# VH-VL binders against Pseudouridylate synthase PUS7L (pus7l), part 5

Target 1, 228 residues: Pseudouridylate synthase PUS7L (pus7l), of Danio rerio (Zebrafish) (Brachydanio rerio) (q1l8i0r370to597)
Amino acid sequence: GFVNYYGPQRFGSGSCVQADQVGLALLKENMEASVKLFFTPEDDDDLQNKAKRHFLHTGNAKESLVLMPAYKARERLMLRALHRYGSGQEGCTRGWLSLPHSMRVFYLHSYCSRVWNQAAKYRLQKLGFKPVQGDLVWAEPVKGLKDATEELSAPQIHVVTSDEEKNEVFSLDQVILPMPGNSVKYPENLLGQWYQDRLAQDGLESCRFRVTPLKLNVPGCYRPLLAK

## First folded at step 18 (VH-VL; from r4 with heavy chain A33V)

Design w1
Fold by OpenDDE, fold request of step 26:
Structure w1 (fold): chain C 228 residues (1-228), chain A 120 residues (1-120), chain B 109 residues (1-109)
Amino acid sequence: as target 1 above (228 residues)
Amino acid sequence: EVQLVESGAEVKKPGSSVKVSCKASGFTFSDYVISWVRQAPGQGLEWMGYIIPIYGTAYYAQKFQGRVTITADESTSTAYMELSSLRSEDTAVYYCARGDYWTDYYFDYWGQGTTVTVSS
Amino acid sequence: QSALTQPASVSGSLGQSVTISCTGTSSDVGGYDYVSWYQQHPGKAPNLMIYDVSNRPGVSNRFSGSKSGNTASLTISGLQAEDEADYYCSSYTSSDTLVFGGGTKLTVL
């Protein structure tokens, strides 16, 4: 099977947009850095990129707004907010709040998706092509409980045991990986350690994946390693 | 063709729960968000919340927090809205609508609506 | 009170132009730039007519959107009988809530 990577659309449009980096900055509550990253210009010499460059170079939101094309609504909203509230931590916070919630959370998800993709790569490279002890799989619904009220119980996560590995109880198609968030379990093997190390590398070892000033919360999720 | 097809009309008693489904077709379900909007008889539109199916994460309007649950199944390209503790005031047409994850909050495609009637 | 105020009703003659206003509260200035307009015929789901104040998603050029200050406007030119419907404006507010106006009933005379 194919690795079930998150697609490039989750990381922004264009070669120069680093949505995941914006997300990281937001998770660190570095609002100024996040706004600068938001205005990362592309190599093109069009008006929008000129406006972005101007902002990054001068910090002048007002002038940049004049340069920013009308069809760049989100960028203009950000610039308006920055002009009104300043380009400091508070102003940048207001800038983000001027954008829709879905757009704000997009950046957080972008970062988390990036980590997932890297995790998937690591999993296959280091732990091979069979389920191993410590891998996560969906728990099989206990057949016998007839009367369990149709309450779609949240799928339970099962950690693959050594015996299950030995007996090849599961297939790689059943392996799931967590996208980082505040409500996920990590594998209990080298991959789990990798997640911890990776997040620590980014300064997120104690991250709760909540950005309170922006009213953002990322619980995380589980995604199959392989696509069907 | 982009389509959102909702489940059939529901009649519920006060205090009960209702779950409405919205099946998407004609587009990549995981690339969009699904919102729920309701409309009481003769009244305006009221946004309830949205879900990002690819992540399974939902966000709700404050008014409905704790009472509404929005879920999605990517395998079937179906979104669900469950509203609990139903009241007569919850009588409305419930719409699912497609939104762009990247763009502003607007809905370019709508389901046909599901009528939910709450009566004693 | 709805965060967005619309006139309850407007009327116009065939071939004429009408404008529907949508006024936001002063406190929601930050999110009011995300104005969308929907057309809704009786018993039907809303149709997106305008997004981002003035963009048309393949809709007739008879429909146009504008904004001045805290008031967004939908203008319908060359009124046709089929234009008779309810029109709703929407916006994303600073409270991270999508809000709709109260709706405007357009009657074509």
Scores: ipSAE 0.849, ipTM 0.917, lowest interface PAE 0.5, mean pLDDT 92
Fold by OpenDDE, fold request of step 26:
Structure w1 (fold): chain C 228 residues (1-228), chain A 120 residues (1-120), chain B 109 residues (1-109)
Amino acid sequence: as target 1 above (228 residues)
Amino acid sequence: EVQLVESGAEVKKPGSSVKVSCKASGFTFSDYVISWVRQAPGQGLEWMGYIIPIYGTAYYAQKFQGRVTITADESTSTAYMELSSLRSEDTAVYYCARGDYWTDYYFDYWGQGTTVTVSS
Amino acid sequence: QSALTQPASVSGSLGQSVTISCTGTSSDVGGYDYVSWYQQHPGKAPNLMIYDVSNRPGVSNRFSGSKSGNTASLTISGLQAEDEADYYCSSYTSSDTLVFGGGTKLTVL
């Protein structure tokens, strides 16, 4: 199988540049940095990019707003907020709040997805092409308890044991990796340590994956390492 | 062709739960957001919440928080809405609707709707 | 949150123009450019007619949207029989919710 990477569209390809970096800035609650990143211009010499460049160069939201095309509704709303409330931490927070919730959370997910992709690469490179101790897999539903109220219990995560590794109980296509969030379990092997180190590298060692001022919460999720 | 096909009509007793499904086709399910909107008889539309299928994360209107659960199965391109502790006031047509990931404040495609009747 | 305010009904003659208003607050219609309009025929799901106040997703140019202050407007020009339907406005809100209007029944005379 092939690695089940998140697509580049999750990282801002096309409409948003460096969406993962925006997400990181937001997770760190660096609102000013996040706004600057949000206005990262593309190489094109169109009006929107001119407006973005102007904002980054001058910090003048008012002038940038005048330059920003009417069809760029989100950018205009943000600039309007920045003009009204300033370009400091508070103003930038207000800017983000002028955008839809789904858009705000998109950036957080972008960062988390990037980390997942990197984790997948690391997993295969360092731990090989077989399930190893500490890997995560979906727990098999215990066949016997017919009568238990089908509470669709969220599939439980199982950690591959040493014995299971030796006996090759699982296949690589059963291995799942967590996308970072506040409600995920990490592998209990080198990959788990990698996640910890990677997040620490970004200054997120104590991250709760909640941005309260923006009403954002990222629980995380699990994704199969390999695509079918 | 983009399609959202919802499950059939439901008749439920007060206090029970209902789960409505919405099967998507004709587009990449994981690239979009699915919202649920209901409409009581002769009334307007009411937004309930949305899910980002690729991450399985759902967000709810405050009114329904704790009582509604939205889930998605990417393998089957199906979204689900479960509403518990049903009341007579929950009698409505329930719609799933597709939204853009960035701008889930408008919906370009809708399911046909599922009628849920709550009666004693 | 309270529904956006729409007239209960409007009527117009074939070929004429009608305007449906949608009034909100500074926390929704007046605060954002995230106003949408939907057309709903009896027993059918809503159809998106306008998004972002004035954008048409491939619908007839007879439909146009605008906004002033806390009031959004849908104008339907050259009324046709098939335009007879319920129309709903919607807006994003500062509470990160979507609110709809109460709907307007359009009758074509």
Scores: ipSAE 0.870, ipTM 0.923, lowest interface PAE 0.5, mean pLDDT 93

## First folded at step 20 (VH-VL)

Design y1 (from w1 with heavy chain Y101W W102L)
Fold by ESMFold2, look of step 22:
Structure y1 (fold): chain C 228 residues (1-228), chain A 120 residues (1-120), chain B 109 residues (1-109)
Amino acid sequence: as target 1 above (228 residues)
Amino acid sequence: EVQLVESGAEVKKPGSSVKVSCKASGFTFSDYVISWVRQAPGQGLEWMGYIIPIYGTAYYAQKFQGRVTITADESTSTAYMELSSLRSEDTAVYYCARGDWLTDYYFDYWGQGTTVTVSS
Amino acid sequence: QSALTQPASVSGSLGQSVTISCTGTSSDVGGYDYVSWYQQHPGKAPNLMIYDVSNRPGVSNRFSGSKSGNTASLTISGLQAEDEADYYCSSYTSSDTLVFGGGTKLTVL
């Protein structure tokens, strides 16, 4: 197998600003920064990038909207809200709310996916190519219960023990890593400490992974370290 | 060719659960949102919620919160919708649907529909 | 949350035009440009005709969409027998939900 990195599409495309940086600003509820990052121009000199540069240089949403091509619906809706409500925190919040939920939450997932990729790289470099104590794997279904489907519809996580490491009970293809969120368990080893330190580096040590003004919640998930 | 193929018709008793599958082909499953919509006999369409398969995160209409679970399996390119505590008014055709990349509000590709009948 | 209001039925003669209305509120049709229209023949899944108020997804240009205030409209020109179907509008809402209209039965005379 090979490492199951999240691909570039999860971070947007472009030569300058990636979607994960927008996501970070949203998680910190810095709506003005998030909108400025959303409008960061690429090096191209096409009409949309000229409109983005105009907005960042002048702060004039109305003039920027006139310049923004019609097919850039999301950018135009953001600019309409900024013109109507101002470019402060309220106007930027209104701008995000004009986008559908899936597009708003995408940016939070993009940040979390970047952290997952870095965690996967760190885990292989520091903990090697075998499961170790504290790694996460999917738990076996609970035996003897008649309603096993309810147990299977909720994720069940098992933490690898020292005995299981010594006896090589699991293989690396069974190891899963969390995408950060408010409802995931982190590894109970050096990788778990790495997650904590990595989120703290961005000022997210107490982050709830919820952006209430935008009606956004990120529970997190688990992703196998190795692809099938 | 983009295709969504749903599991077969189901007859269920009140109080039980049903799980409908939706197997995707002809597109990169992880790049899209899969939504679920139902239609009771002789009635209109009702949105239930959606999932972003690669993140495993699902979002539900308020009416169904607590009774519906939407999941996905990337390895088989299959989405699932499970509705619990079934009542007679849950008798309907259940559709899975897909729009463009990251689109949760319009659908140009639909499954064939799964008829679920709830009767005693 | 909010129901979109459509007429229960409309009719038109072969070759003529009909318009189907879809009325919501400022929290859905009026507040967003995320209005879609679906055609549904008996026993079949819905078929997308219009999205984002007026965009056609590769369907005939006989189908056009528009919006004014809280009301969206689907216009079908050059009516053909196969246009006889149920038509549903949908809109995104301020509660991050999708709502549908009650449907309109189009009868081609």
Scores: ipSAE 0.530, ipTM 0.784, lowest interface PAE 2.1, mean pLDDT 87
Fold by ESMFold2, fold request of step 26:
Structure y1 (fold): chain C 228 residues (1-228), chain A 120 residues (1-120), chain B 109 residues (1-109)
Amino acid sequence: as target 1 above (228 residues)
Amino acid sequence: EVQLVESGAEVKKPGSSVKVSCKASGFTFSDYVISWVRQAPGQGLEWMGYIIPIYGTAYYAQKFQGRVTITADESTSTAYMELSSLRSEDTAVYYCARGDWLTDYYFDYWGQGTTVTVSS
Amino acid sequence: QSALTQPASVSGSLGQSVTISCTGTSSDVGGYDYVSWYQQHPGKAPNLMIYDVSNRPGVSNRFSGSKSGNTASLTISGLQAEDEADYYCSSYTSSDTLVFGGGTKLTVL
């Protein structure tokens, strides 16, 4: 197995587009910065990039809308909202709400995917190629809890113990790492501290992983360290 | 060739549940959104919700909130829709449909549909 | 009733043009350019004909879409026998949901 990194398509299609940085701005609820990043042009001389450069240079959404090709429906809806409501915080928020929910949530996931990739790299560099105490693995479901009338559909998370490390109970292909979110458990070792420090570096130490003005929620998930 | 293959027809009693599968092939599953749409006999189309498979995040129409669960298994390229507390009005053909990564509102490929009949 | 209003049926002769309307509100058709049209033959799954009001996903240019205010339109020119089917419009809504029209049966005379 090789490391299960999220691929480059999760960070945007263009060489200049930084989808994860849009996501970071949204998580911080800096809607003005998020819109400016959304309109980052490619180094290309086509009509849509001319319109993006005009907006970033002038702040004039109406003039930029005139330049934006008709088939770029999403960009045009953003510019229409900015023209109608202004390019401040409220106008940018209304602009995001004019885009489909899946597009809005994509940017938050893009940021979290970059953190996951960095976590996977750090984990291998610092903790090596065997499971260690504090790593996360999927737990075996406990049938007794299901018999107690609580229905559980997802497996539980188990933290590797020192005895389980010593006895090599698990293999590396069973190790999972969290994608940051509001409903995940972090490893109980150096990697767990790394997650805290990494999010704090971006000012997200108390982040809810929700952007209520945009109806967005990122509960997080777990991803195997190694691809099958 | 792009395909969405749904599980076979089901006959269910009121109050039970049904789980329909939708196996994808011919495209990269992680690059798409999977939606579920149903069609009662002689009636139009009704959107139920969607999932982003790579993140396991599902979103539901309010009418179905609390009765529907949409899941996905990236390793098998399969999406699932489970509808609980079935009623006779849930008799319908259930379709899975593909939208691209950034699109949850139009669908370029559809499964052939799974007929679910709810009768006493 | 259906969230979007379509006529129950329309008809036209071979070679003529027909237009199918889809009327919503400012919270869906009027507020977004996320309108789609689907063709459904009996016993078959729907097929996407138009998305984003007027874009074709590799279908015949005999199919064209437009909108004005709260009403979207699908125009089919040069009618052929194979065009006989049910047609559904759909739109994104301000509640982050997708809604469909009740469908229009096209009869080719």
Scores: ipSAE 0.466, ipTM 0.759, lowest interface PAE 2.6, mean pLDDT 87
Fold by ESMFold2, fold request of step 26:
Structure y1 (fold): chain C 228 residues (1-228), chain A 120 residues (1-120), chain B 109 residues (1-109)
Amino acid sequence: as target 1 above (228 residues)
Amino acid sequence: EVQLVESGAEVKKPGSSVKVSCKASGFTFSDYVISWVRQAPGQGLEWMGYIIPIYGTAYYAQKFQGRVTITADESTSTAYMELSSLRSEDTAVYYCARGDWLTDYYFDYWGQGTTVTVSS
Amino acid sequence: QSALTQPASVSGSLGQSVTISCTGTSSDVGGYDYVSWYQQHPGKAPNLMIYDVSNRPGVSNRFSGSKSGNTASLTISGLQAEDEADYYCSSYTSSDTLVFGGGTKLTVL
């Protein structure tokens, strides 16, 4: 199989790939930096990019709002908040809150998806093409009966043991890697240490994966290393 | 072309659970948000929540927090909504819907609706 | 009740124009430009007519949307028999939720 990388749409559709950097700024609660990154223009001369350049050059949200095309509702609402509340931390926070939740959380997920891709690359380079002790796999579901109805148990995470590695109990297509978040388990091998070091590199060693001022929470998830 | 096909009608007893499926076709499932909206007989529309399938994360209206689980399976392009501890007032048509890329607040495509009846 | 207030019914004659109101608060209609309108015929799923206050998703230009303060409006010009349906507005809210109006039944006389 092929490595199951998150594709470019997870990082933004434009040629300026800054969605994960917006996410990093948000995770660090640097609202001013996040808004400047959000307004990064493309190399196009269209009206929206002219308005973005004006904002970055002048800091004048009112003038930039006048220039911003009417159909750019999200950018206009952010500029309105900046005009009303200022372009400091509070104004930027209110600007983000004017955007739909799915768009706000997208940027956090974009950062975490970048880390997942890097983890997949590291895992193959350092741990090879067979499951090893400490890798994560889905456990077999545990069937149970509940209150006069039959409900199926959800799968849980199993950590590959040294015996299971030696006996080649699992294949590489069963290995899953976490997307960083507050509700995931990390591998119990070199990859687990790599996750810790990688997040620390960005100053996220004690990150809760929550941005409370923006009502955002990133629980994380698990993604198979190989695509089918 | 773009289609959302829901599972068939269900009749359930109070206290049980129901799981409605929503099979997507004609678009790249991972690029979109899938939302769930219900409509009780003679009533208007009520938003329940959404899921971002690529990340496996779901978000719920306060009213349904704790009783609804929304999930997705990218490999089958299918979203699911499970409602537990059913009551007679949960009798409704349940719709899945999608908007534009990453949009959770307007829906240009809807499933045909799944009627769930909670008897007695 | 719903957070968005619509009249229960409106009526108009063939060829006339009607306007359906949708009144919310500063925490939804007034605070966001994320207002949508749906048409629903009996037994069918809703059909998107307007999004982001005034944008048409490939529907007839007889349908137009606007907003002033906390009130959004759907105007249907040149009424036709097939316009007879229920109409719902929706808005994003400051609680990161979506709310619908109670619906307006349009009767074409």
Scores: ipSAE 0.461, ipTM 0.763, lowest interface PAE 2.6, mean pLDDT 88
Fold by OpenDDE, fold request of step 26:
Structure y1 (fold): chain C 228 residues (1-228), chain A 120 residues (1-120), chain B 109 residues (1-109)
Amino acid sequence: as target 1 above (228 residues)
Amino acid sequence: EVQLVESGAEVKKPGSSVKVSCKASGFTFSDYVISWVRQAPGQGLEWMGYIIPIYGTAYYAQKFQGRVTITADESTSTAYMELSSLRSEDTAVYYCARGDWLTDYYFDYWGQGTTVTVSS
Amino acid sequence: QSALTQPASVSGSLGQSVTISCTGTSSDVGGYDYVSWYQQHPGKAPNLMIYDVSNRPGVSNRFSGSKSGNTASLTISGLQAEDEADYYCSSYTSSDTLVFGGGTKLTVL
């Protein structure tokens, strides 16, 4: 099998590397940094990139807005907000709020998915190609309880035990990794520690994965390590 | 061709739950968001919420919070909407619709709609 | 959330032009350029006609959208029989929701 990496989304593919950085800045509630990152220009010498460069160099939202092409609706909305409310923390917050919720949360997910990708790489590199103690897998539905009101109980996560590792009860294709969020469990092995360290490195050791001023919440999710 | 195919009509009693499915085809399911919109008879459209299938995260209109659950199965490219504690006022056609992550909340493709009738 | 305000009905003759208004507030239509228009024939799902106030997703150039203040407008020129339908406007809101208009029934005479 191959690693089940998160791919760039169709509309974010060109800015995927930057999207995660924007997400990180947002998670840190550094709105000014996030806006600057949002306006990171590409290498192209088109009008939109000129406008972006102008904004980054001058901080002048009004002038940048004049330069920004009409078809760049989101950038224009943000610049308009910045012009109206300023380029400080509050103004930048307003800028983000001028964009749809789905777009705002996209950046957070971009960061989290990047961390997942890195986690997957680490897992295979350091812990090998077999399930090990502390890995996460989906709990098998207990066959016997037919009658229990199928309360859509969220699939339960099971932590692989030492005995299960020894007896090779699970296969690698059953291993799941969490995308960081406020409602996930982390592996109870070196990978779990890696997650903690990685988030700490980014200054997110106490992150709740909520950006209240932007009404953003990322609960996280689980994804199979390997794609079928 | 982009298609959203919804499940069949439902007749439910008050207090019960209904789960409607929406199967997507003709596009990469993970690149889009799926919204649910309902329309009561002779009434306008009402947005209920949306899900990001690739992450399984759903967001709801305040009116439906606690009563609606939107889920998605990427393996089958299917989105689901479950509405609980049904009332007569929930009688409506329920639509799934495709939206873009980065563009405005507009829906370029719609399911055919599922009629849900809540009656004693 | 209060629905956007649309006229209940409009009528026009074949070949003529009609305009449907959609009035909101500064928290929706007036606050964002995220206005969409949908056409809905009886018993059918809505069809996207306009997005981002004035963009057409491959629909006829007879359909055009505009916005001024808190009011968005859909103009249909050269009315055809097939244009007879219900039309709904939609807007993103400051509450991170979508709100729709009450709908306008267009009758082609």
Scores: ipSAE 0.768, ipTM 0.890, lowest interface PAE 0.8, mean pLDDT 92

